# Ledger of designs, part 36: VH-VL binders against Increased recombination centers protein 19 (IRC19)

Target 1, 188 residues: Increased recombination centers protein 19 (IRC19), of Kluyveromyces lactis (q6cq02)
Amino acid sequence: MVLIKSRKSIVTATNVCINSSSKFYLTEEQVQSLGDKEFLTASYRRFLRMRQFISKRQMVKESYTTYLRYKFKIEDFELKRSKLLSVSGMSAMDFRSSVQKSLCFLIKAFSISDAYSKDMIDDSHKCKKIIKNLLTVDYHRNRIINRSSNMYQYYRKDFTFFTDGQNIGLKQFEENLMRLNECLGTRL
Key: E = the ipSAE of ESMFold2; O = the ipSAE of OpenDDE; V2 = 0.75 times the mean of E and O plus 0.25 times the DockQ between their complexes.

## First folded at step 15 (VH-VL; framework fv_disitamab)

Design q7 (from p1 with heavy chain S103P; at its last fold request DockQ between E and O 0.35; V2 from the best seeds 0.57)
Fold by OpenDDE, look of step 15:
Structure q7 (fold): chain C 188 residues (1-188), chain A 121 residues (1-121), chain B 105 residues (1-105)
Amino acid sequence: as target 1 above (188 residues)
Amino acid sequence: EVQLVQSGAEVKKPGATVKISCKVSGDTFSSYRMHWVQQAPGKGLEWMGRIIPIWDEAYYNQKFKDKATITADKSTDTAYMELSSLRSEDTAVYFCARGDWFPSGYSFDYWGQGTLVTVSS
Amino acid sequence: DIQMTQSPSSVSASVGDRVTITCKASQGISSWVAWYQQKPGKAPKLLIYAASSLQSGVPSRFSGSGSGTDFTLTISSLQPEDFATYYCQQYDSYTFGGGTKVEIK
């Protein structure tokens, strides 16, 4: 079961788990005192620190890093949302809150489960499954993108694949993920 | 501010069914668990069950598995509990409560005002 | 199922007194215990979560401690508004303790 225990993590045969989750959160004081740029930077760092818990596999960690960079630096989330949900206007969701909730979502996914309650364990498993599926899909997407530079605009910026009948499955996945975000207040 | 508002008191005959509601405002409904707790007159608190709206998964105390049905409507941010085959022993105040996520805990941080259900002939 | 044995069932105290309430779990539950205060005709109010974390807005005279099977709620200096019934709760099956009524001496 547990192979290595450190101050920050517990390494098992199959994964790396968070030992102390408090270190990965922004305090309310920090959230209130930081400017927009500082908040984003601080949040991004914390997401990056989560990389070691995502997977023991290097390719998955790389996929996570790539996805993270896209989410923080490139993605027009509102554009994506409006196209997927056929809604006009911006989300009423607070941006900072959604980022914090997303970080919390990751922490829940990869926290230690052995000493947790049944519901905690179940929640962790569900979150983990969602993250794993998300990264798997993104890995596949990146493989396509890497074959042709034109595919980057197609999948990452213009979202042209939403209206392309050849990508119904991927569109459905993105739509479901967006609906999940609407329900949880996240921006995964 | 987060608020849980429950439906009003109910008076029912034995054998009847009652459905009480709990509407959540001030926060995201689907992000949290909705719990139901029974408190008989002059007695302590007893957990009945919970639902996770986002997953639409309900889990029950074994004692109440045949008594209570817990549901949630995400479109109205409302949780429901239906009590069937009512008996005098079901006379109690029923509370809805919100449960948070890890790491803040799974304690009940917000409560409804309670709904009195009276079962009498 | 995990049982929570709460003691005492009642305690008489005066304003300014130190009050201690204990809950014992039938098995180890780490720090997954919450404490609530309930006044007559009102819903319970969360005081402590995760055994020792003070809920926002709760006075600092309230504190929680314990891990594993033994947990304690302490009121360092009892105030008039603190006369109420208190409950512990574990997170695994959400079982409550039997309650402790803090009464005026």
Scores: ipSAE 0.685, ipTM 0.882, lowest interface PAE 0.8, mean pLDDT 92
Fold by ESMFold2, fold request of step 16:
Structure q7 (fold): chain C 188 residues (1-188), chain A 121 residues (1-121), chain B 105 residues (1-105)
Amino acid sequence: as target 1 above (188 residues)
Amino acid sequence: EVQLVQSGAEVKKPGATVKISCKVSGDTFSSYRMHWVQQAPGKGLEWMGRIIPIWDEAYYNQKFKDKATITADKSTDTAYMELSSLRSEDTAVYFCARGDWFPSGYSFDYWGQGTLVTVSS
Amino acid sequence: DIQMTQSPSSVSASVGDRVTITCKASQGISSWVAWYQQKPGKAPKLLIYAASSLQSGVPSRFSGSGSGTDFTLTISSLQPEDFATYYCQQYDSYTFGGGTKVEIK
């Protein structure tokens, strides 16, 4: 249900995040104790549930859903990170914590209401701008990618476009996003 | 478990400068509000200012804006507060504290242990 | 700026007593009030946030109520470990009340 749209919902969402399991949030117990399959299922369901709050426009909903499926089912995040940042080794933030923080980022982005304090309004605005920009860039990338296995592989799987000098702007965006993820402990 | 650990007590002469650190462990602090609070001997709590490390956005209580400089180092998860032109009335315990959206809606849910700064000749 | 007027400045009570501390804001602040407990030589500890939400690990004898401008902290049955100073805070723009010292007689 839509617990985070109204003044009463944000108070409830805040309380739920501290003392109960909400269908929009992952608790610390869930992060630490769920089996791997259950964790992935619970996480994906929560991200998918946010779709209805991101936009009423079907185009944006589908773009978000496409991006979400890519992130959960296809993307090799650690390969992408190592190529973009020219580093060896794993992310400092563990996988489950990074998923939880990414979900929290989404919740903050789309829960703006008159019931918020000034800090909440500020954080919600900043998170929303970042997510909106991310989805815009991904929409434009999808327009470039034909239904060619070569273009999909190039942009989405092995990240060949990072090294060939043909996509400087997109590479810079991905690098900036990855550095943001490093600072926040997210996997956006 | 999130912990805030502050640098040790300092004794300073009038006119000197001191820099207090607050290191966050158990989480990355980049999106927190990192606050500083003064408690003079026998007195209550007074908010001094805060920083949001990811945005490098510092905001000050007007009373302290010419006294305190608040900074953050994201690479070490450490916030700093520098107090300049120290006077005897700056003798106090200084606390750092964090606010975050989750779990408690930006209330100050974790505090450092405090740093005593004594200013005397 | 928003003033937080806390009363009383001190209270002397016996173990088992009900203690009520009040805090009044100079203008409406919705429910963005926190209550802290501070023992001598220690950092403050969050008890209540958002006016009435109990922080994890805090005994249920502590409760908060109020909205708008008038807020209360209640200790339903005072225990010896509750000897401390209590502060209200509005955390929309970060103003503390003057504090209430609770002394057990």
Scores: ipSAE 0.635, ipTM 0.819, lowest interface PAE 1.6, mean pLDDT 85
ESMFold2, look of step 15: ipSAE 0.550; ipTM 0.798
ESMFold2 (binder alone), look of step 15: mean pLDDT 90; pTM 0.931
ESMFold2, fold request of step 16: ipSAE 0.496, 0.471; ipTM 0.782, 0.778
ESMFold2 (binder alone), fold request of step 16: mean pLDDT 90, 90, 89; pTM 0.935, 0.933, 0.930
OpenDDE, fold request of step 16: ipSAE 0.612, 0.565, 0.657; ipTM 0.857, 0.832, 0.865

Design q8 (from q1 with heavy chain F102Y; at its last look DockQ between E and O 0.68; V2 from the best seeds 0.00; counts 0 for: pae E 4.5 > 2)
Fold by ESMFold2, look of step 15:
Structure q8 (fold): chain C 188 residues (1-188), chain A 121 residues (1-121), chain B 105 residues (1-105)
Amino acid sequence: as target 1 above (188 residues)
Amino acid sequence: EVQLVQSGAEVKKPGATVKISCKVSGDTFSSYRMHWVQQAPGKGLEWMGRIIPIWDEAYYNQKFKDKATITADKSTDTAYMELSSLRSEDTAVYFCARGDWYSYGYSFDYWGQGTLVTVSS
Amino acid sequence: DIQMTQSPSSVSASVGDRVTITCKASQGISSWVAWYQQKPGKAPKLLIYAASSLQSGVPSRFSGSGSGTDFTLTISSLQPEDFATYYCQQYDSYTFGGGTKVEIK
């Protein structure tokens, strides 16, 4: 039943258990005390460290890494939110808190143990399903971009691609994801 | 700071219904579990059920399944518990509490002040 | 349903005493136990989660230990504000122990 055990995590034939005091989490001190650059770097590294738990397949790891870079280096989340939801102003959730919650969401999706309660297993399953759907849509988006030079607008900071009728399914997904982020306090 | 504020005390006759509210502020409402706990006079704590507002999923202690109805309104960040067919044994303080589901340990980190429901004939 | 047997049901103690409260689960629950303090007329307050992790803002005189079925809450040097009722809680079905009232001797 036990395949891998380390000081940072426990991995079994049916389980991955990430130690709660490990370097996979952001501490409250880190959220409150780090400078902006240090906070983004620490956050990015923790999200990258999760690659190994998301998939063993290199293609999926690369897709995840590409998505992560988009979220950290290209996306203007507040502009995207404003355009998708037709609202002005910034979200009510503090930026750093939303990043911390997003990391916890990802950890919960892939940290699972036979010792978890029914509620913990259910939470993990729901988080994992959302992350896998997100990555599936990202894979389809990348295929569309690779087939059309005009699709570079999906990487534009102004998000003008949301007015493109040929992308109505992608627009609906992004809108639903943004509404979910509003409810969860995340920036998935 | 996270705060849970419950509706005020209620005095009811046997057979009546009461609906207790629990308004959450200071954090996202939908991202946590909302639990309800009964404490009869001079007695201990008894878990009644919880709701996961983002999924609109309620789960009940079997003892209270036919007594309590737990709901949530995400637009007002408020959880509700309705108690039906009140009897004298339902006289108790009722607490709402928030459960952390983002990490290990589903402990109740914030509690409402409690709502006393008194059932008397 | 996992039962939590808490003992003693009450303890009479003086300021400065070490107080130990135990909670026994009817089956193994790893380290997934929480401890709460409740003062009369107040809501419970979380002290310890995951058996031994101290909640933010809780004095260091409170500590928790145990794994599996046997869990302990310890107050190393009882203070006047610590006279209260204490409850353990298990994670699987959220069942509370019966409580331990810590009273002034």
Scores: ipSAE 0.329, ipTM 0.720, lowest interface PAE 4.5, mean pLDDT 81
Fold by OpenDDE, look of step 15:
Structure q8 (fold): chain C 188 residues (1-188), chain A 121 residues (1-121), chain B 105 residues (1-105)
Amino acid sequence: as target 1 above (188 residues)
Amino acid sequence: EVQLVQSGAEVKKPGATVKISCKVSGDTFSSYRMHWVQQAPGKGLEWMGRIIPIWDEAYYNQKFKDKATITADKSTDTAYMELSSLRSEDTAVYFCARGDWYSYGYSFDYWGQGTLVTVSS
Amino acid sequence: DIQMTQSPSSVSASVGDRVTITCKASQGISSWVAWYQQKPGKAPKLLIYAASSLQSGVPSRFSGSGSGTDFTLTISSLQPEDFATYYCQQYDSYTFGGGTKVEIK
């Protein structure tokens, strides 16, 4: 099953797994001492380093990178949340905490090993499935955006597609994802 | 501070059903796994089952699969365990416990105070 | 199912003593073992997780070691408040050991 084992990863026929995940986390000291900009930069770097574990397929890696850029630099998460959940006010979740939990969610998704317990493996699989579905949906969204420049505003900034009857499925997906974020304290 | 508060002691007749609750405060309920543990008088700890509220998935110790039903209400941050067809052997203290979902420890870091269920004629 | 054989079932010790409790798994479980302390009428308290990680707030006189099938909880210098029952637990099927009661000699 295991084809290649390195210090950083375990490569199988179907996936790449994290061998040592500790280095992908921010330390508590870093979380407490870094300024906002520094924290975001450090977090972004760690998310980016996770790219090698997302998939062996270049297309998926590119989708992941594109999604990261959007999430960190473009997306108005609170606006999206308020529109999807029909709620007013800011989320009660601390921003730094939500970023850390999101990173942990991602790391968990790609840290499968025979050394883990049943529940750990199951949790990892669920996280992986969610990430894969998320990236698949985003890939298709980007295909539409790339065909028409005005679709970027429509899908990524104003979220006009939430009120468009032609995008019921996509809205439902986003709503489910947002509710997941509410439950886990993430901002996927 | 994280707290798990369980419902009060119960006295039941054989054949009856009892439902005990475990309310979580001080943290996000859905981010964790809720476990139930049985401890008969003067005996050790025995794992009964667990539920993952976010997925609404319960898993049981084979020994308790026909005895216990574990549920969760995310809107009230409360886990439940229902014990059916009660017998004298079901007399025990029942604990709820929280298991970490994010970390890889998965240990039971917080416990309820326990609920005594007494089954007697 | 994975069984956890804990030994001894009881131990008599004095304040200041070194106390060692062992737990043997019926099969390899990596490092996914936790240790708990329980006092009469109280809920268990987590001491060690992942075989050797000390839970926050737990005194440093407690330590855990082991991997695979053999695990150990050590109290380097027993204190009056440490007289209690201790349990190991594995997290593949969440089986507990039989418990070890630490009593006053």
Scores: ipSAE 0.776, ipTM 0.910, lowest interface PAE 0.8, mean pLDDT 92
ESMFold2 (binder alone), look of step 15: mean pLDDT 89; pTM 0.925

## First folded at step 16 (VH-VL; framework fv_disitamab)

Design b1 (from q7 with heavy chain S107Y; at its last look DockQ between E and O 0.31; V2 from the best seeds 0.00; counts 0 for: pae E 4.7 > 2)
Fold by ESMFold2, look of step 16:
Structure b1 (fold): chain C 188 residues (1-188), chain A 121 residues (1-121), chain B 105 residues (1-105)
Amino acid sequence: as target 1 above (188 residues)
Amino acid sequence: EVQLVQSGAEVKKPGATVKISCKVSGDTFSSYRMHWVQQAPGKGLEWMGRIIPIWDEAYYNQKFKDKATITADKSTDTAYMELSSLRSEDTAVYFCARGDWFPSGYYFDYWGQGTLVTVSS
Amino acid sequence: DIQMTQSPSSVSASVGDRVTITCKASQGISSWVAWYQQKPGKAPKLLIYAASSLQSGVPSRFSGSGSGTDFTLTISSLQPEDFATYYCQQYDSYTFGGGTKVEIK
């Protein structure tokens, strides 16, 4: 069953093939030459465009969209990194490259096809497991927050929960994710 | 921009071991695959194997499985290939190459300059 | 193991000639083929990926075509700098063709 077919992408109920020249990627020129506002806008649109490939279920689409808004509008990534890794200074990868690589990671996760090689399929499955786990953890974090401004600040903005000794599992997840980001040059 | 720099030429005696390095600069090492390719004198290119550094997963061409050991050090952005029990027929240039995923597959977009290994008595 | 049979083994051609090099895979590999140029004493250089996509910075006189099992590299108008050996590669399991040496006569 094929939902959308073109030379640059093929979308079925179980497969997404996204070509590198498609509207789903950030080009090197866009990374190098766009103004800051244009870059953020182009990036956000591309991440948002991916939601239909992550799931067809509205609940998951909404959860993903909520997560994206948090990451783009609220999260202080460098503060989070410094607290989790007990380091000072900025990430090893520049901001724009890390956004581009994060988008590529997401595309790898959900671009799966029978036409892909064994290596492509294996890489896609590994990326997909990470993204699915990330979204699941984020869903449970939202349940903990209870929509209180105190809890939101605590878990989302200043990351005070890293030091409270009662969120050991969540802290460990965030630390592992941050170390993965350091290895991959991403900002997941 | 992106560069792959290999260790220098080596002259070895039969039975020795050599370890060739391939350092990546200008991009993250861990998100890509590192491949090794042999080119014997006057011959074509032959794929030897690759490693996926983020997963520490090596896979080999069966011809080279008992000859080569491929490793990676993510902290130094360096891939390694060790050749053991060297024989004169192992005299060749050895290239490292980088592959990345696109929907189009894992073609080798960047190559190291090559390392000549000469095995002579 | 997917074998790549490359032909011809060598070509003698003049500047301006059209040169065609072929590779045949032992089984279907979709479009997962790359073409490389190698000059003596140098590392290979990527020309074409995904059977027909031109790598950045590669002159437009190079083109690729094919899918399934039969693949072709074409140099539409040979230039003096195109003297080299050319290799196809399938990148499902990374097998190279035997190479084609292009000599300018």
Scores: ipSAE 0.232, ipTM 0.680, lowest interface PAE 4.7, mean pLDDT 83
Fold by OpenDDE, look of step 16:
Structure b1 (fold): chain C 188 residues (1-188), chain A 121 residues (1-121), chain B 105 residues (1-105)
Amino acid sequence: as target 1 above (188 residues)
Amino acid sequence: EVQLVQSGAEVKKPGATVKISCKVSGDTFSSYRMHWVQQAPGKGLEWMGRIIPIWDEAYYNQKFKDKATITADKSTDTAYMELSSLRSEDTAVYFCARGDWFPSGYYFDYWGQGTLVTVSS
Amino acid sequence: DIQMTQSPSSVSASVGDRVTITCKASQGISSWVAWYQQKPGKAPKLLIYAASSLQSGVPSRFSGSGSGTDFTLTISSLQPEDFATYYCQQYDSYTFGGGTKVEIK
């Protein structure tokens, strides 16, 4: 049931959905005309705009923002990839394309209402679930980091993962996520 | 260059089962959806179902849910469709098609050449 | 289920003619419509996606328009290779229109 409808969103009892707005996308013209820095900035801004759709919970929104900041400003994705997948060389995917696909992934997760087909809904739900899990794990990761500053270096910079207890689960998640990225061409 | 190559024409008797293949090359198989579309002789196009290989999840047109079984082999980048309990009405050209997963398009950008299945006594 | 009513079922035209094909959805579907061209014995070919986006490699004489329930495919100047059957398709449940055969006059 739709409770609130605006130009930007549809709010239901259970979900906040994008109201089919192309505003969250970068146009092909923009992608082609922007330099790397400008592209990243523009993309980052759009990811931030998606914050309102991630969750109604402030804590989740904050986690999302923190994650975005890390992803855009700190993470060496290629290094992470190489270490997690034990592969050499750079990904064949262009970084612009991967960023765009990641944004699209989020949009898909939060743009489908109950009015659409079951196939679309299921697709959206799967994307949403992945995002939710990702943020949950990141929240957990941050808690670990907060307990020991050394963990920041391991999990955020060097991507050295421990193989015991909570850390093994984290490593496995990251590996699976990276495999997903390889399949989808994303950089979630 | 993305290509979808389907298996050859089939001739079956009523009640038989046939399995058609669609091999994808030139792109990442797991990044997309694989669809199947039926076209009866002289008729239009009808969507049958799809599979998402990475999740190994198939979804069907209600009309074909008891007729078609769609599977995928990620190791060979091949999608399959099995048609059971064949009837004369199942005589048609069957196309596989790739569906774009991103950003939100559920359309078919590449198609196989089609496989003719003829059901006759 | 969303129905797609395509019209006309057939049209006779000459080279150079402007050809317009319409597709009406039984309910609002935003811009989630694709258009295909199919020639005899061949697989369909994607022409337009997202109602108005031209697929790469498709001639600019093809264009799509519309939103909500009414969609249109236009061939601005029909070429000899354009004689074929055209189909609209909606994204929601992958329903195709009935097709429009463009024949030579």
Scores: ipSAE 0.347, ipTM 0.764, lowest interface PAE 2.0, mean pLDDT 89
ESMFold2 (binder alone), look of step 16: mean pLDDT 89; pTM 0.927

Design b2 (from q7 with light chain S93Y; at its last look DockQ between E and O 0.50; V2 from the best seeds 0.00; counts 0 for: pae O 2.5 > 2, grease 19.3 > 18.9, SAP .507 > .496)
Fold by ESMFold2, look of step 16:
Structure b2 (fold): chain C 188 residues (1-188), chain A 121 residues (1-121), chain B 105 residues (1-105)
Amino acid sequence: as target 1 above (188 residues)
Amino acid sequence: EVQLVQSGAEVKKPGATVKISCKVSGDTFSSYRMHWVQQAPGKGLEWMGRIIPIWDEAYYNQKFKDKATITADKSTDTAYMELSSLRSEDTAVYFCARGDWFPSGYSFDYWGQGTLVTVSS
Amino acid sequence: DIQMTQSPSSVSASVGDRVTITCKASQGISSWVAWYQQKPGKAPKLLIYAASSLQSGVPSRFSGSGSGTDFTLTISSLQPEDFATYYCQQYDYYTFGGGTKVEIK
């Protein structure tokens, strides 16, 4: 069982008791047995539920929601992966398993417990830093693009910016994130 | 299927050094914690330390901090533990084990077969 | 540091018996306990993680319970292949209990 709290502020911490059957996790039965639409709905609901734990600041909550919608509705993850890693093959990790692991990564980032071991604390800190950095990068990217413009296609759909030499830092970020996804079996 | 295969038994004299290998097959190496566990003859299990290969971060039981050095080679999917300044008390079977980042987390779901290190004068 | 006191150190039992093994932590550790089975000359095998979650492929006669400081492993009906040594493990420094040898007769 994992407790989720908000920390590092004068704001009061909120405790959530989580177990293997809780509304925050995808069960193995759900991963294996749900129809595709039901799986996406259950997954999206669980990611949305985590919004309350990522930040108490409304601006960050909305940035997270915007990122989440992009990941679920727009992003072609396999195209992104193949361009960044220069491969033509499909991911080895099953789509549903990668979604489940991504949700677990997010829960680890914001879970706390007085009984956490050093490794649990370190993992939480690492996951949290990665999520916060990811959202910061996404926030800045959103400020420079428009869904209806060539900029959206360029940055969000065909990923043309990977090859033009003018976005070296952003490309390196996406490469590092994709390699992390390969190692962890996630699709952050 | 996932397997952890350790290097063979070693016989050493006091003061010597030994390096034990643990090769992972059937799954990716970088996503695990790789742990080392000592079991002296007729005794229980004692955790020695672990490495997280993706970050090259080793962490040790204080008892073994000056005895053991844990490393990993991601290109060969192999973890290593080096034991220095061997004494007769270091005679034991040494196991490697893995802890999944997901889903079981922090328990050891797969173990190597063990490597007997015998230190005799 | 968190100590794990496991009892009994051994138990003599017959096939079909119910066997209960306990571990006591020196301070509260929530549910962060694993249980392992080890047969002579073999590596340990994970049975239970997070106090009560059954590892895949482990027979349902094995169960774990407890939270805080007191934890139990129960074998509901002992089988011939269950004669082994059992260890609890706490996740901080991955500290093992002293072990419980389950013997025939």
Scores: ipSAE 0.482, ipTM 0.754, lowest interface PAE 2.1, mean pLDDT 83
Fold by OpenDDE, look of step 16:
Structure b2 (fold): chain C 188 residues (1-188), chain A 121 residues (1-121), chain B 105 residues (1-105)
Amino acid sequence: as target 1 above (188 residues)
Amino acid sequence: EVQLVQSGAEVKKPGATVKISCKVSGDTFSSYRMHWVQQAPGKGLEWMGRIIPIWDEAYYNQKFKDKATITADKSTDTAYMELSSLRSEDTAVYFCARGDWFPSGYSFDYWGQGTLVTVSS
Amino acid sequence: DIQMTQSPSSVSASVGDRVTITCKASQGISSWVAWYQQKPGKAPKLLIYAASSLQSGVPSRFSGSGSGTDFTLTISSLQPEDFATYYCQQYDYYTFGGGTKVEIK
């Protein structure tokens, strides 16, 4: 049941959906004309705009924003990839393409209503679940980091994952997420 | 270069079963949707179903739910479609196609060359 | 299920002509439409995705438009290699239109 409908979103009892997904994409012209820095900035803004669809909960929105900041400003994705997958060399995927695919992934998670086919709905739900899990894990990660400043270096910079106790799940999650990225061409 | 290569033409009798293969090369296999499309002689295209290899999840057109079984072997990057209880009406060219993730969405960006299945007494 | 009504079923045209093919969805489907070209004995080829996005490698004389229920494929100037059958497809349930055969006049 739709409770609130605006130009930008459809709010239901259970979900916030994108009403006009096109506004959240970069046009091909933009992608082709922008320099790397401008592209990243533009992409970042679009990811930020998606914040309203992530959750109704403020804490989740904050987690999302924190995660985005890390992803765009701090994370060495290639280093992370190499360490988690034990691979050498850079990904064959162009970074622009991977950013776009990631944005698309996010949009897909929040743009499909119950009026669509089972296949589309299922895809949307799966994307949403992955995003939710990702943010949950990141929240947990931040809690660990807050307990010890040294953990920031390990988990955010060096990508050294400990396999003791609660941390084994984190490592496995990150590995699986990176494998997912390899498959989808994303950089979630 | 992404390529989809299908198995060769088949001639079967009514009531028989046939299994068609579609091997993917040049890109990842597991993350994409592999679709099957039927085209009867002189007719249009009809979507039959798809599989997502990484999830081993198949989804079918209701019309073909009892006719087709779609599977995938991730180790060989090959999708399969089995057609059971063949009838003359099943005579058609069958295409495999890859469903693009982005930016094409749910469109089919790469196609196999097609496999002709002929059902005759 | 969503039905895609494609029109016309056939069109005779000459090289250089503007050709327009339409598909009407039985319900609103946003921009979730693709267009394909198929030549005899060959597999379909993706031309347009997401209603108006040109697939890589496809000539610019091909264009797509539309949103909601009405969609259009346009060939601005028909070339000899463009004589083929064209299909629309909606993403929801992956339903194809009935096809349009573009024949030489």
Scores: ipSAE 0.125, ipTM 0.683, lowest interface PAE 2.5, mean pLDDT 88
ESMFold2 (binder alone), look of step 16: mean pLDDT 88; pTM 0.923

